# Designs tried in a protein design chat: VHH binders against L-Ala-D/L-amino acid epimerase. Part 7

Target 1, 347 residues: L-Ala-D/L-amino acid epimerase, of Pedosphaera parvula (b9xek4)
Amino acid sequence: MQIKFWPQDLKLAHTWTIASSVTSGSDVTSVGIVQLTDRDGTVGLGEAAPARRYNESTPGSLDFIAKVDATKLSFDNIEASMKYVESLASGQFAAKSAINVALLDGAARKAGKPIYDLLGLGFRNNHHVTSFSIGIDKADVIRKKVLAAEQYPVLKLKVGAADDKANLAALREAAPQKWVRVDANEGWKTKEHALEMIEWLAQDKFIQYIEQPMPADSNPKDIAWLKARSPLPLFGDESYHTAKDVDHCAECYHGVNVKLCKTGGISNAYEALQVARKAGLKTMIGCMIETSILISAAAHLAELCDYLDIDGNLLTTNDPYLGVTAEKGLLSFASAPEKLGLRVRAK

## First folded at step 1 (VHH)

Design c13 (framework vhh_7mjh_2)
Fold by ESMFold2-Fast, scan of step 1:
Structure c13 (fold): chain B 347 residues (1-347), chain A 123 residues (1-123)
Amino acid sequence: as target 1 above (347 residues)
Amino acid sequence: EVQLVESGGGLVQPGGSLRLSCAASGFTFSDYSMSWVRQAPGKGLEWIGRIYYSGSTSYNPSLKSLVTISRDNSKNTLYLQMNSLRAEDTATYYCAREDLGYWSDSSGYFDLWGQGTTVTVSS
């Protein structure tokens, strides 16, 4: 086996702007791309989109990938390959995800199947709906972003800062009856404040759930207290890294958000989703800012999910890959030119 | 304590050059993308440019020929090099920490600001 890896800059569709008549710019982020090639010429693609929340970075992910001995990797033995990779360091979930996705892409290509069929799941085109994220910003910018996102039937509103109520009001000026999912990203620091905010949000008939209201390292008894009193379902994101967190999350949340770069790839995400479902939790799968490589990888698990938030590539203007599409928020592989494996190819 | 402190401002003659510094403390500087923003007297905020944690840079197109942004992660310091200064470059200059790409958030949200350093371009 041979391994090739490189950084890929992604240009974000939304530009930072304070004084729109005078000031504009562009937003860029970086991901790591991995390509595995075995002796018979089979290729697998993977991607690392690290999160600073977990003390990970693109340079750090690439440094980890550089230490991987490709001779210990095989498309014919994913379990042994990943045991080796996982043994090299603690953490490194984004980099481990890149190796795992590439291994499964190649394995599924050799099997003559897309990954969703290799996993026994299947995939229903135009059945699964992704939310589209609206970040924290000034009210006028939020209104413009919401209007630009009209095609998407469900929005995900980021909150957890000083202007939370004004930000929802701005969204509602532009989209009075659009379905919304709220993500506080650990922003409400006390159970009393979190309950007050959730009760206020529950007055809006079109809000589906609240994601990660309080810090993941909050007292579990305080989170369980909030769960018992919440008028809206609560989903754990930062609280649910792997299947090992299921018991904690079953006590504290109504559902969990699984992310490939949080759990370490498709294999671990599959387990994390299955374990959560068996524990009675609702499931969703989310993402970082990612190319079609990781977004398609997440889409292969869609049949295990109650909700999807895999819009990371839709937030970019220069995705170099073709894979799953999300026209009007509806996920489809129907137009993907690649039929096997990850169902992704370079543009 | 978590903070950003700008320095290097002052009086500069037209056509001159100036280098501003921003010293970061209380967080892992190398993990964050950083921006420079300015505010001229009586006017709104104007974004100058950013440097990503990867070292890549992005600039306001109207200012790109005037400025260069760099960083030294070993010193936890951000720099803004300005050349060919004009009277209209008179402003308070701020450094700011960015929260880009977190949880698929594409907004240019800034979660930490410095106190500012004043640059006056005058003969």
Scores: ipSAE 0.000, ipTM 0.136, lowest interface PAE 19.6, mean pLDDT 86

Design c14 (framework vhh_7mjh_2)
Fold by ESMFold2-Fast, scan of step 1:
Structure c14 (fold): chain B 347 residues (1-347), chain A 123 residues (1-123)
Amino acid sequence: as target 1 above (347 residues)
Amino acid sequence: EVQLVESGGGLVQPGGSLRLSCAASGFTFSSYAMSWVRQAPGKGLEWIGRIYESGSTSYNPSLKSLVTISRDNSKNTLYLQMNSLRAEDTATYYCARSPYLTFGSGYYGMDVWGQGTTVTVSS
């Protein structure tokens, strides 16, 4: 097996800001692309979209990937390959995700199947709906972004900063009856403030749930206190890193958000979704700002999810790949040029 | 008539070794990944490991040092070699056809199971 990897800059359609961001906004982000090739010419593609929230960066992800011995990787044995990769360092979830996705792409191609069929899940075209994210900004800018996103039936509103109420009001001025998912990204620092905000939000009958109202490192008793009193379902995002967090999240949330670059790829995400479902939690899969490589990888797990927020490529103007599509929010592989593996091709 | 038939179970002393066999019939054995799974009395299923079509293997980390899975495609037979057996290894052992890749607990991607063979580790 051979490994190639390189950085890829992605241009954002709008400056992007969330409550837990270490920067106030950005118009460009960088991801790492991985390509694995075995001796018979089978190729697998993967991608690392690291989050500063987890002390990861694209240069750091690429440095980690550079240390991976490709001779210890095999499309014929994902578990042994990932055991080796996971042993090289703690963390590095985005870089590990890139290698895992590439391994599963190649494995599925060799099996003559798309990944969703390799996993026994299947995929229903035009059944799954993704939200479209609206970042934190001034009310006028939010209104313009919402109008530009008219085609999407569900919006994800980022909150957790100053004047959250005005931001929802601006969204409602542009879209009075559109379904909304609210993501505080750890922005409400006390259980009292979080409850006040959630009670206010619950007066809007088109809000589906609240994601990560408080910091993940908050006292679990405070999060459970909030859960017991919340009129809306609470989903853990930053609180649910891997399947190991399931007991904590079952106590504190009604559902969990799994992300490939948070858990370390499709294999770990599959496990994280399955154990969450067994624990009685609702499941969703989300994303970072990503190309169609990671967005398609997440879509292969859609049948294990109650909700999908995999719009990261839709927020960019220069995605170099073709894969799953989301016209009017409806996910489909029907027009994907590749039939096997990840179902992704370079443009 | 797709079938998997395990053999080789029985009584074994603590610290001993045992090799289980699984004879496959009714399908193209070489085209499928195969797994071993066990179930101790009164407990749930525990996945032991998988061998892919290529012959490469993947094991439950808690069992890796104790077991080896192999296959002989010319005989349509799957094997499980077990060493340093302990009382807690007492279980019914199943071989299974694994057409789907899966991860974690609960669903092992298996569509055909053998009847099982019982291994009792006791002095």
Scores: ipSAE 0.054, ipTM 0.479, lowest interface PAE 5.5, mean pLDDT 89

Design c15 (framework vhh_7mjh_2)
Fold by ESMFold2-Fast, scan of step 1:
Structure c15 (fold): chain B 347 residues (1-347), chain A 121 residues (1-121)
Amino acid sequence: as target 1 above (347 residues)
Amino acid sequence: EVQLVESGGGLVQPGGSLRLSCAASGFTVSSNYMSWVRQAPGKGLEWIGRIYSGGSTSYNPSLKSLVTISRDNSKNTLYLQMNSLRAEDTATYYCARDEWGSYYEDAFDIWGQGTTVTVSS
């Protein structure tokens, strides 16, 4: 097995800001790309999209990948390969995701199947709807972004700042009856403020749920207090890192958001989704700002999800890959040039 | 015409086993999510489990040890195998085409007429 890896800069269509951002926003982000090649010439592609929130960075992810001994990886034994990779360091979820996705791409190609069939899930074209994210910004800019996103039937509105009410009003000026999912990204610091905001949002009859209202490190009793009183379903994002967080999230939320670069790849995400469902939690899969590699990887798990928020590539202008598409928000592999594996090819 | 027809219900003794069938016409089971749902007398609907288009399954945690969902693609038929039946499993059992993951949350757009299972001595 041989491993190649390199950074890929992604240009954002608009400056991107969420409540947990350290800076006021950015117009460029970087991801790490991984390519695995075995002795038979089978190739697997993966991607690391690290988040500062989890103390990860693209240089750090690439440094970790550089330490991986590719001779200990095999498309024929994903479990043993990942056990080795996971043993090398704690954390490094984005880098571990890149290796796991590449391993599953190659394994599925060798099996003559797309990953969704290797997993036994299948995939229904034009059935799954992704939300389209609107970041925190001034009301005028939000209105313009919402108008530009007219084709998308569901919007994800980022909140958790001082102007949350004005920002929803700007969205509603542009889209009076469009379905909205709200993501506070840990932005409401007290249970009292969070409840006040959620009760206000519940007066809008086109809001589906609230994601991560309070910091993940909040007192669990305060989050459970909020859950018991919330008129809208609550989803944990930053609170649900891996399957091991399921008991905490079952006490505190109605559902959970699984992300490949948060949990460490498709294998761990599959487990995290199944474990959440068995605990009675609704499930969704989300993303970071990513290329079609990771977006397609997440789409392979769509059949395990109540909701999808896998629009990260749609927020970029220079995605170098072709994979799953989201015409009018509807996910489809029908036009994907690759039939096997991840169903992704370089442009 | 699109329809689902359940069969295989009846009287079974406690501790017994029963396999229900659901025959689909007008569409292909393997191209869709399919679910089993039950309703006990005087109670609401309880979701039992689903089979994904690729063949994997997911179950209601309270029922997983009791049931197995399968299908035969050549017969376009869905099955529910039930073991170790108890009096509380007495219900009308429905198969349904499952719109799980749809825009409006999980939903069922085509239902069968149901088959009744009675567990009694």
Scores: ipSAE 0.000, ipTM 0.173, lowest interface PAE 17.8, mean pLDDT 86

Design c16 (framework vhh_7mjh_2)
Fold by ESMFold2-Fast, scan of step 1:
Structure c16 (fold): chain B 347 residues (1-347), chain A 124 residues (1-124)
Amino acid sequence: as target 1 above (347 residues)
Amino acid sequence: EVQLVESGGGLVQPGGSLRLSCAASGFTFSDYAMSWVRQAPGKGLEWIGRIYTSGSTSYNPSLKSLVTISRDNSKNTLYLQMNSLRAEDTATYYCARGYEDSSWYEGTDYFDYWGQGTTVTVSS
């Protein structure tokens, strides 16, 4: 096995701001790309999209990948390969995701299948809908972004700032009848303030749920207090890293958001989604700002999800890869030139 | 131009039955899945159920025994039959046109058009 890796800068179509400020005020973000090649010439692609919120960075992810002994990796044994990778350090979820995705891409290519079939899930073209994210900004900018996003049937509005009410009003001026998901990104610091904001949002008949209203490290009793009183479903994002967090999230939320770079790849995300469902939680899969590599990787898990929020590549202007598409929010691999594995090819 | 118009709401006594209608125009009705959603005063949205293009249905488990969704493609009309109504069923009821999502069971479809709603009051 040989490993190649490099940084890839992604240019944002617009300045991006969220309450946790992961990519706040930035026009550019950077991801790490991984390529694994076996003796037979089979290639697997992966990607690391680290989040500062989790004390990860692209240079840090690439430094971790540089320490991986490729001779310990095999497309024929994903479990043993990942056991080795997991043993090298705690954390490093984005870097571990990149290696796991690349391993599954190569394994599925050798099996003559797309990853969704390797996992036994299948994939229905033009059936799965992704939300499209609108970041925190001034009301007039929100209105313009919403008008530009007219093709998308579901919007995800980032809140957690002083102008939340004006921003929702601007969205409704432009799109009075669209479904909206609200993501506070840990922005409401007390249970009393969070309840006040959720009760205000519940007056809008087109809001589906609230994601991560309070900081993940808030007192669990305060989050459970909020859950018991919330007129809208609550989803944990920053609170749900891996399947190990399921008991906490079952107490505090109605659903959970799984992300490949939070949990450490497709294998762990599959487990996290299944464990959450067994606990009675609704499931969704979300993303960071990513290329079609990670967005397609998440799309391979779509059949396990109640909701999808995998629009990270749609927020960039220079995605170097072709994979799953989202015309009018509808996910499809039909136009993907690659038929096997991850179903992703370089442009 | 797409329009969805709900009708059939009003005052009904506890234990009564009611059938709501949603008249669709401006699109090929038979090509779309359709849903019913309700909102009680001061509460959030509650998904009731959906009917697929095939005529098969999926319901909110807490409401499954109380409601039936049907459609008549020749009349471009969606129906919600409600039986054994209780005070807690007081709400504004909306029909919605949507894209079918990945989840067959529960949740809400992703909707691009909604009706204005029709109010059902269950009282004395």
Scores: ipSAE 0.000, ipTM 0.180, lowest interface PAE 17.8, mean pLDDT 86

Design d01 (framework vhh_7pa5_2)
Fold by ESMFold2-Fast, scan of step 1:
Structure d01 (fold): chain B 347 residues (1-347), chain A 121 residues (1-121)
Amino acid sequence: as target 1 above (347 residues)
Amino acid sequence: QVQLVESGGGMVQPGGSLRLSCAASGFTFSSYAMSWVRRAPGKGPEWVSTISGSGGSTSYADSVKGRFTISRDNAKNTLYLQMNSLKPEDTALYYCAKDWYEGDSYGFDYWGQGTQVTVSS
């Protein structure tokens, strides 16, 4: 096996701001791309979109990938390959995700099927809906962004700032009856404040759920207190990294958000989603700002999800890959030029 | 190679003013939000102010709001911090920082060497 990796800059369509960064935004972000090639010429693609929130960075991810001995990797034995990769360091979930995605891409190509079929899940084109994210901004700008996003049937509104009520009002001026998912990104610091905000939001009949209202490191008793009183479903994001967090999340939330670069790839995400569902939790897959590599990887798990928020590539102007599409928010592989594996090809 | 070079620090009396500058190179300056972060003697780093890549959005820590103004000149790849009504509590080493963020995360990267600001009578 041979491994090749490099950084890829992604340009954002608009400066993106969320609760943890209410004070700033950036027009460019960087991801790491991984390519594995076996002796038969089979190629697998992967991607690392590390989060600073988890003490990871693109340079750090690429440094970790540089330490991976490709001779220990095989498309024919993903379990043993990942045990080796996981043993090299704690954390490094984005880099581990990149290796895992690339391994599954190659394995599925060799098996003559797409990853969703390799996993026994299938995929229904034009059935799954992704939300489209509207970041924290001035009310006038939010209104313009919502109008520009008219094709998307569900919006995800980032909150956790001083003008949350005005920002929802601006969205509703442009889209009075559109379904909205609210993501506080750990922005409400007390259970009392979080409950007040959720009760206000619940007056809006078209809000589906609230994601991560309080910091993940909040007292679990306070999160459980909020869950017991919340008129809207609560989803844990920063609180659910892997399947190991399921017991905590079952006590504190109605559902969980799985992210490939948070849990360490498709294999771990599959386990995290299955374990959550068996525990009675609703499930969703979210994303970072990513290319079609990771967005398509997440889409391969769509049949295990109640909700999807995999719009990261839609927020960029220079995605170098072709994979799953989201016309009118509806996910489809029908036009993907690659029929096997990850169903992704370079432009 | 990314470089950030701060300048403009010095000694000033309480109530005085200073203007800090940060010369940036090695990246597309206008594509990144930029921040000022300070470190007082014996303290950890404290975020001071941020400006978006386009310059259209700014924010400030409560401790400096109304007294400090962040700005940038994208044609010159330079970040500024205008500091007015300086207090002894503003004494610190001031760093220019390139903001790193992705959809759900935010942080600082490529810290400069820093410029010392001392406010004393």
Scores: ipSAE 0.000, ipTM 0.192, lowest interface PAE 14.6, mean pLDDT 87

Design d02 (framework vhh_7pa5_2)
Fold by ESMFold2-Fast, scan of step 1:
Structure d02 (fold): chain B 347 residues (1-347), chain A 121 residues (1-121)
Amino acid sequence: as target 1 above (347 residues)
Amino acid sequence: QVQLVESGGGMVQPGGSLRLSCAASGFTFSDYAMSWVRRAPGKGPEWVSTINSGGGSTSYADSVKGRFTISRDNAKNTLYLQMNSLKPEDTALYYCARGEDYWSLGEYDYWGQGTQVTVSS
């Protein structure tokens, strides 16, 4: 086995995100790309999109990948390959995700199947809906972003800042009856404040749920207190890192958000989604800012999800890959040029 | 290769003004959101202000809103922070930082070395 890896800069869609009429460039993020190639020429693609919240960075992810001995990796034995990779360091979830995704891409290609069929899940084209994210910003910028996102039937609104009420009002001015998912990103520091904010949000008929209202390291009794009183479903994001967190989340939340770069790839995400469903939790899969590699990887797990927030590639202008599409929010592999594995091909 | 070099710090009395500059090199400056982050003695880093790649969107921490103005000159690869009505609590080492994106405040991949601002009578 051979391994190639490199950083990839992703440019954010400038006109979807600012009030300015002048185009002078775009905001940029960086991800790591991994390519595995075995002796018969089979290629697997993976991607690392690390988050600082988990003490990870793209340079750190690439440094970890550089230490992986590719001769210990095999498309024919994903379990042994990942046991080796996991033994090299604690954490490194984004980098481990990149290697796991690449291994499953190659394994599925060798099996003559897309990953969703290798996993026994299948995939229904034009059935799954992804949300489209609207970040924290000034009210006039929020209005412009919402108008630019008209095609998407569900929006995800980031809150947890000083102007939350003005920002929701701006969204509703542009989209009075559009479904909204709210993500507080650990922003409400007390159970009393969180309940006050959730009760205000519940007055809006078109809010589906609240994601991570309080810090993940809050007292579990306080989170359970909030769950018992919440008029809206609560989903844990930062609280649900891997399947091992299921008991805590079953007590504290109505559902959980699984992310490939948080849990360490498709294999761990599959387990995390399955154990959450078994525990009676609703499930969703989310993302970072990512190329079609990771977005498609997440889409292969869509049949295990009640909700999908996999819009990271839609926020970029220079995605170098073709994979799953999300026209009008509807996920589809129908136009993907690659039929096997991850169903992703370089442009 | 990426370099961010701050300048313009110094000592001022309460109510005074300072203009900080950050000279960027080694990357396409106009493609990135930029932020100012400060660290006061005995405290952790505090985000101050962000400007998007085109300069059309700006945001500020509540503690500085109305007193500070962030701006950029993409032709000169320079970021600025105009600080007015300075208070003793503004005393800190000020860093310019390259953002992952405008919406992910606090997530920065490159930082300058910082420039010291001291507000004291």
Scores: ipSAE 0.000, ipTM 0.117, lowest interface PAE 20.4, mean pLDDT 86

Design d03 (framework vhh_7pa5_2)
Fold by ESMFold2-Fast, scan of step 1:
Structure d03 (fold): chain B 347 residues (1-347), chain A 122 residues (1-122)
Amino acid sequence: as target 1 above (347 residues)
Amino acid sequence: QVQLVESGGGMVQPGGSLRLSCAASGFTFDDYAMSWVRRAPGKGPEWVSTISWSGGSTSYADSVKGRFTISRDNAKNTLYLQMNSLKPEDTALYYCAKDLSYYEDSGSFDYWGQGTQVTVSS
């Protein structure tokens, strides 16, 4: 086995809506790309899109990947390969995800199947809907972003700041009846304040759920208290890192958000989603800002999800890959030029 | 052009405190979430803390929760990190980082400053 890896800059589409004189380059983020090639020429692609919340960065992910001995990796033995990779360091979930995704891409290609079929899940084109994210911002910027996202039937509104009510009002001025999912990103610091905000949000009949209302390290009894009283479903994001967190989340939330770069790849995400579903939790899969490599990897798990928030590539203008599409929010592999593996190829 | 200038580092004994500052210019400061990132000798970068554009939301790495406090003054275009109960493990070059305006969880930063050295010795 041989490994290549490199950084890939991604340009953000939405920066034009900000009423400011931002310098060139300020609308760029970076991900790590991994390419594995075995001796028969089979290639697997992976991607690392690290989250700072989990102590990770793109330079750090690439530094970790540089230390991986490719001779210990095999498309024919993903379990042993990942056991080796996991042994090299604690954390490094985004980098580990990149290697796992690349291994599964190659393994599925060798098996003559797309990953969703290798996993026994299948995939229904034009059935799954992704939300489109609107970040915390000033009211005027939120209105412009919502208008620019008119084609998407569901929006994800980030809250958790002092002006949460004004932010929802700005969204509703632009989209009075659009479905919304609210993400507080650990922003409501007490159970009393969180309940007050959720009860206010429940007055809006087009809100589907609230994601991570309180800090993940809050007293579990306080989160369970909130769950018991919430008129809207509560989803844990920062609270659900791996399948090992399932018992805690079953007590505290109605559902969980799984992310490939949070759990360490498709294999771990599959387990995390399955375990959550067996515990009676609703499931969703989310993302960072990513290319079609990771977005497609997440889409291969869509049949295990009640909700999807895999819009990271839609936020960019220079995605170098072709894979799953999300026209009007509807996920489809129908136009993907690759039939096997991740169903992704370079443009 | 975007500029981030950190200050406030230095040498301190375990259990001590330091306050870091970051002076930002070249962009509309109150439109962006801001972060602190550190690099310890021989290690990769480690995210420390983030504050939302308005200051209404903050988050911290598990290793610093309860000891560090992030804050901002939008009128002065300045980001702060109050560091209490410092440990030898906190020894690192600390960077002020400008986040993406829209997607705070990306793990990547638009721009990093030059850094300020914090050394906790004993």
Scores: ipSAE 0.000, ipTM 0.244, lowest interface PAE 13.5, mean pLDDT 85

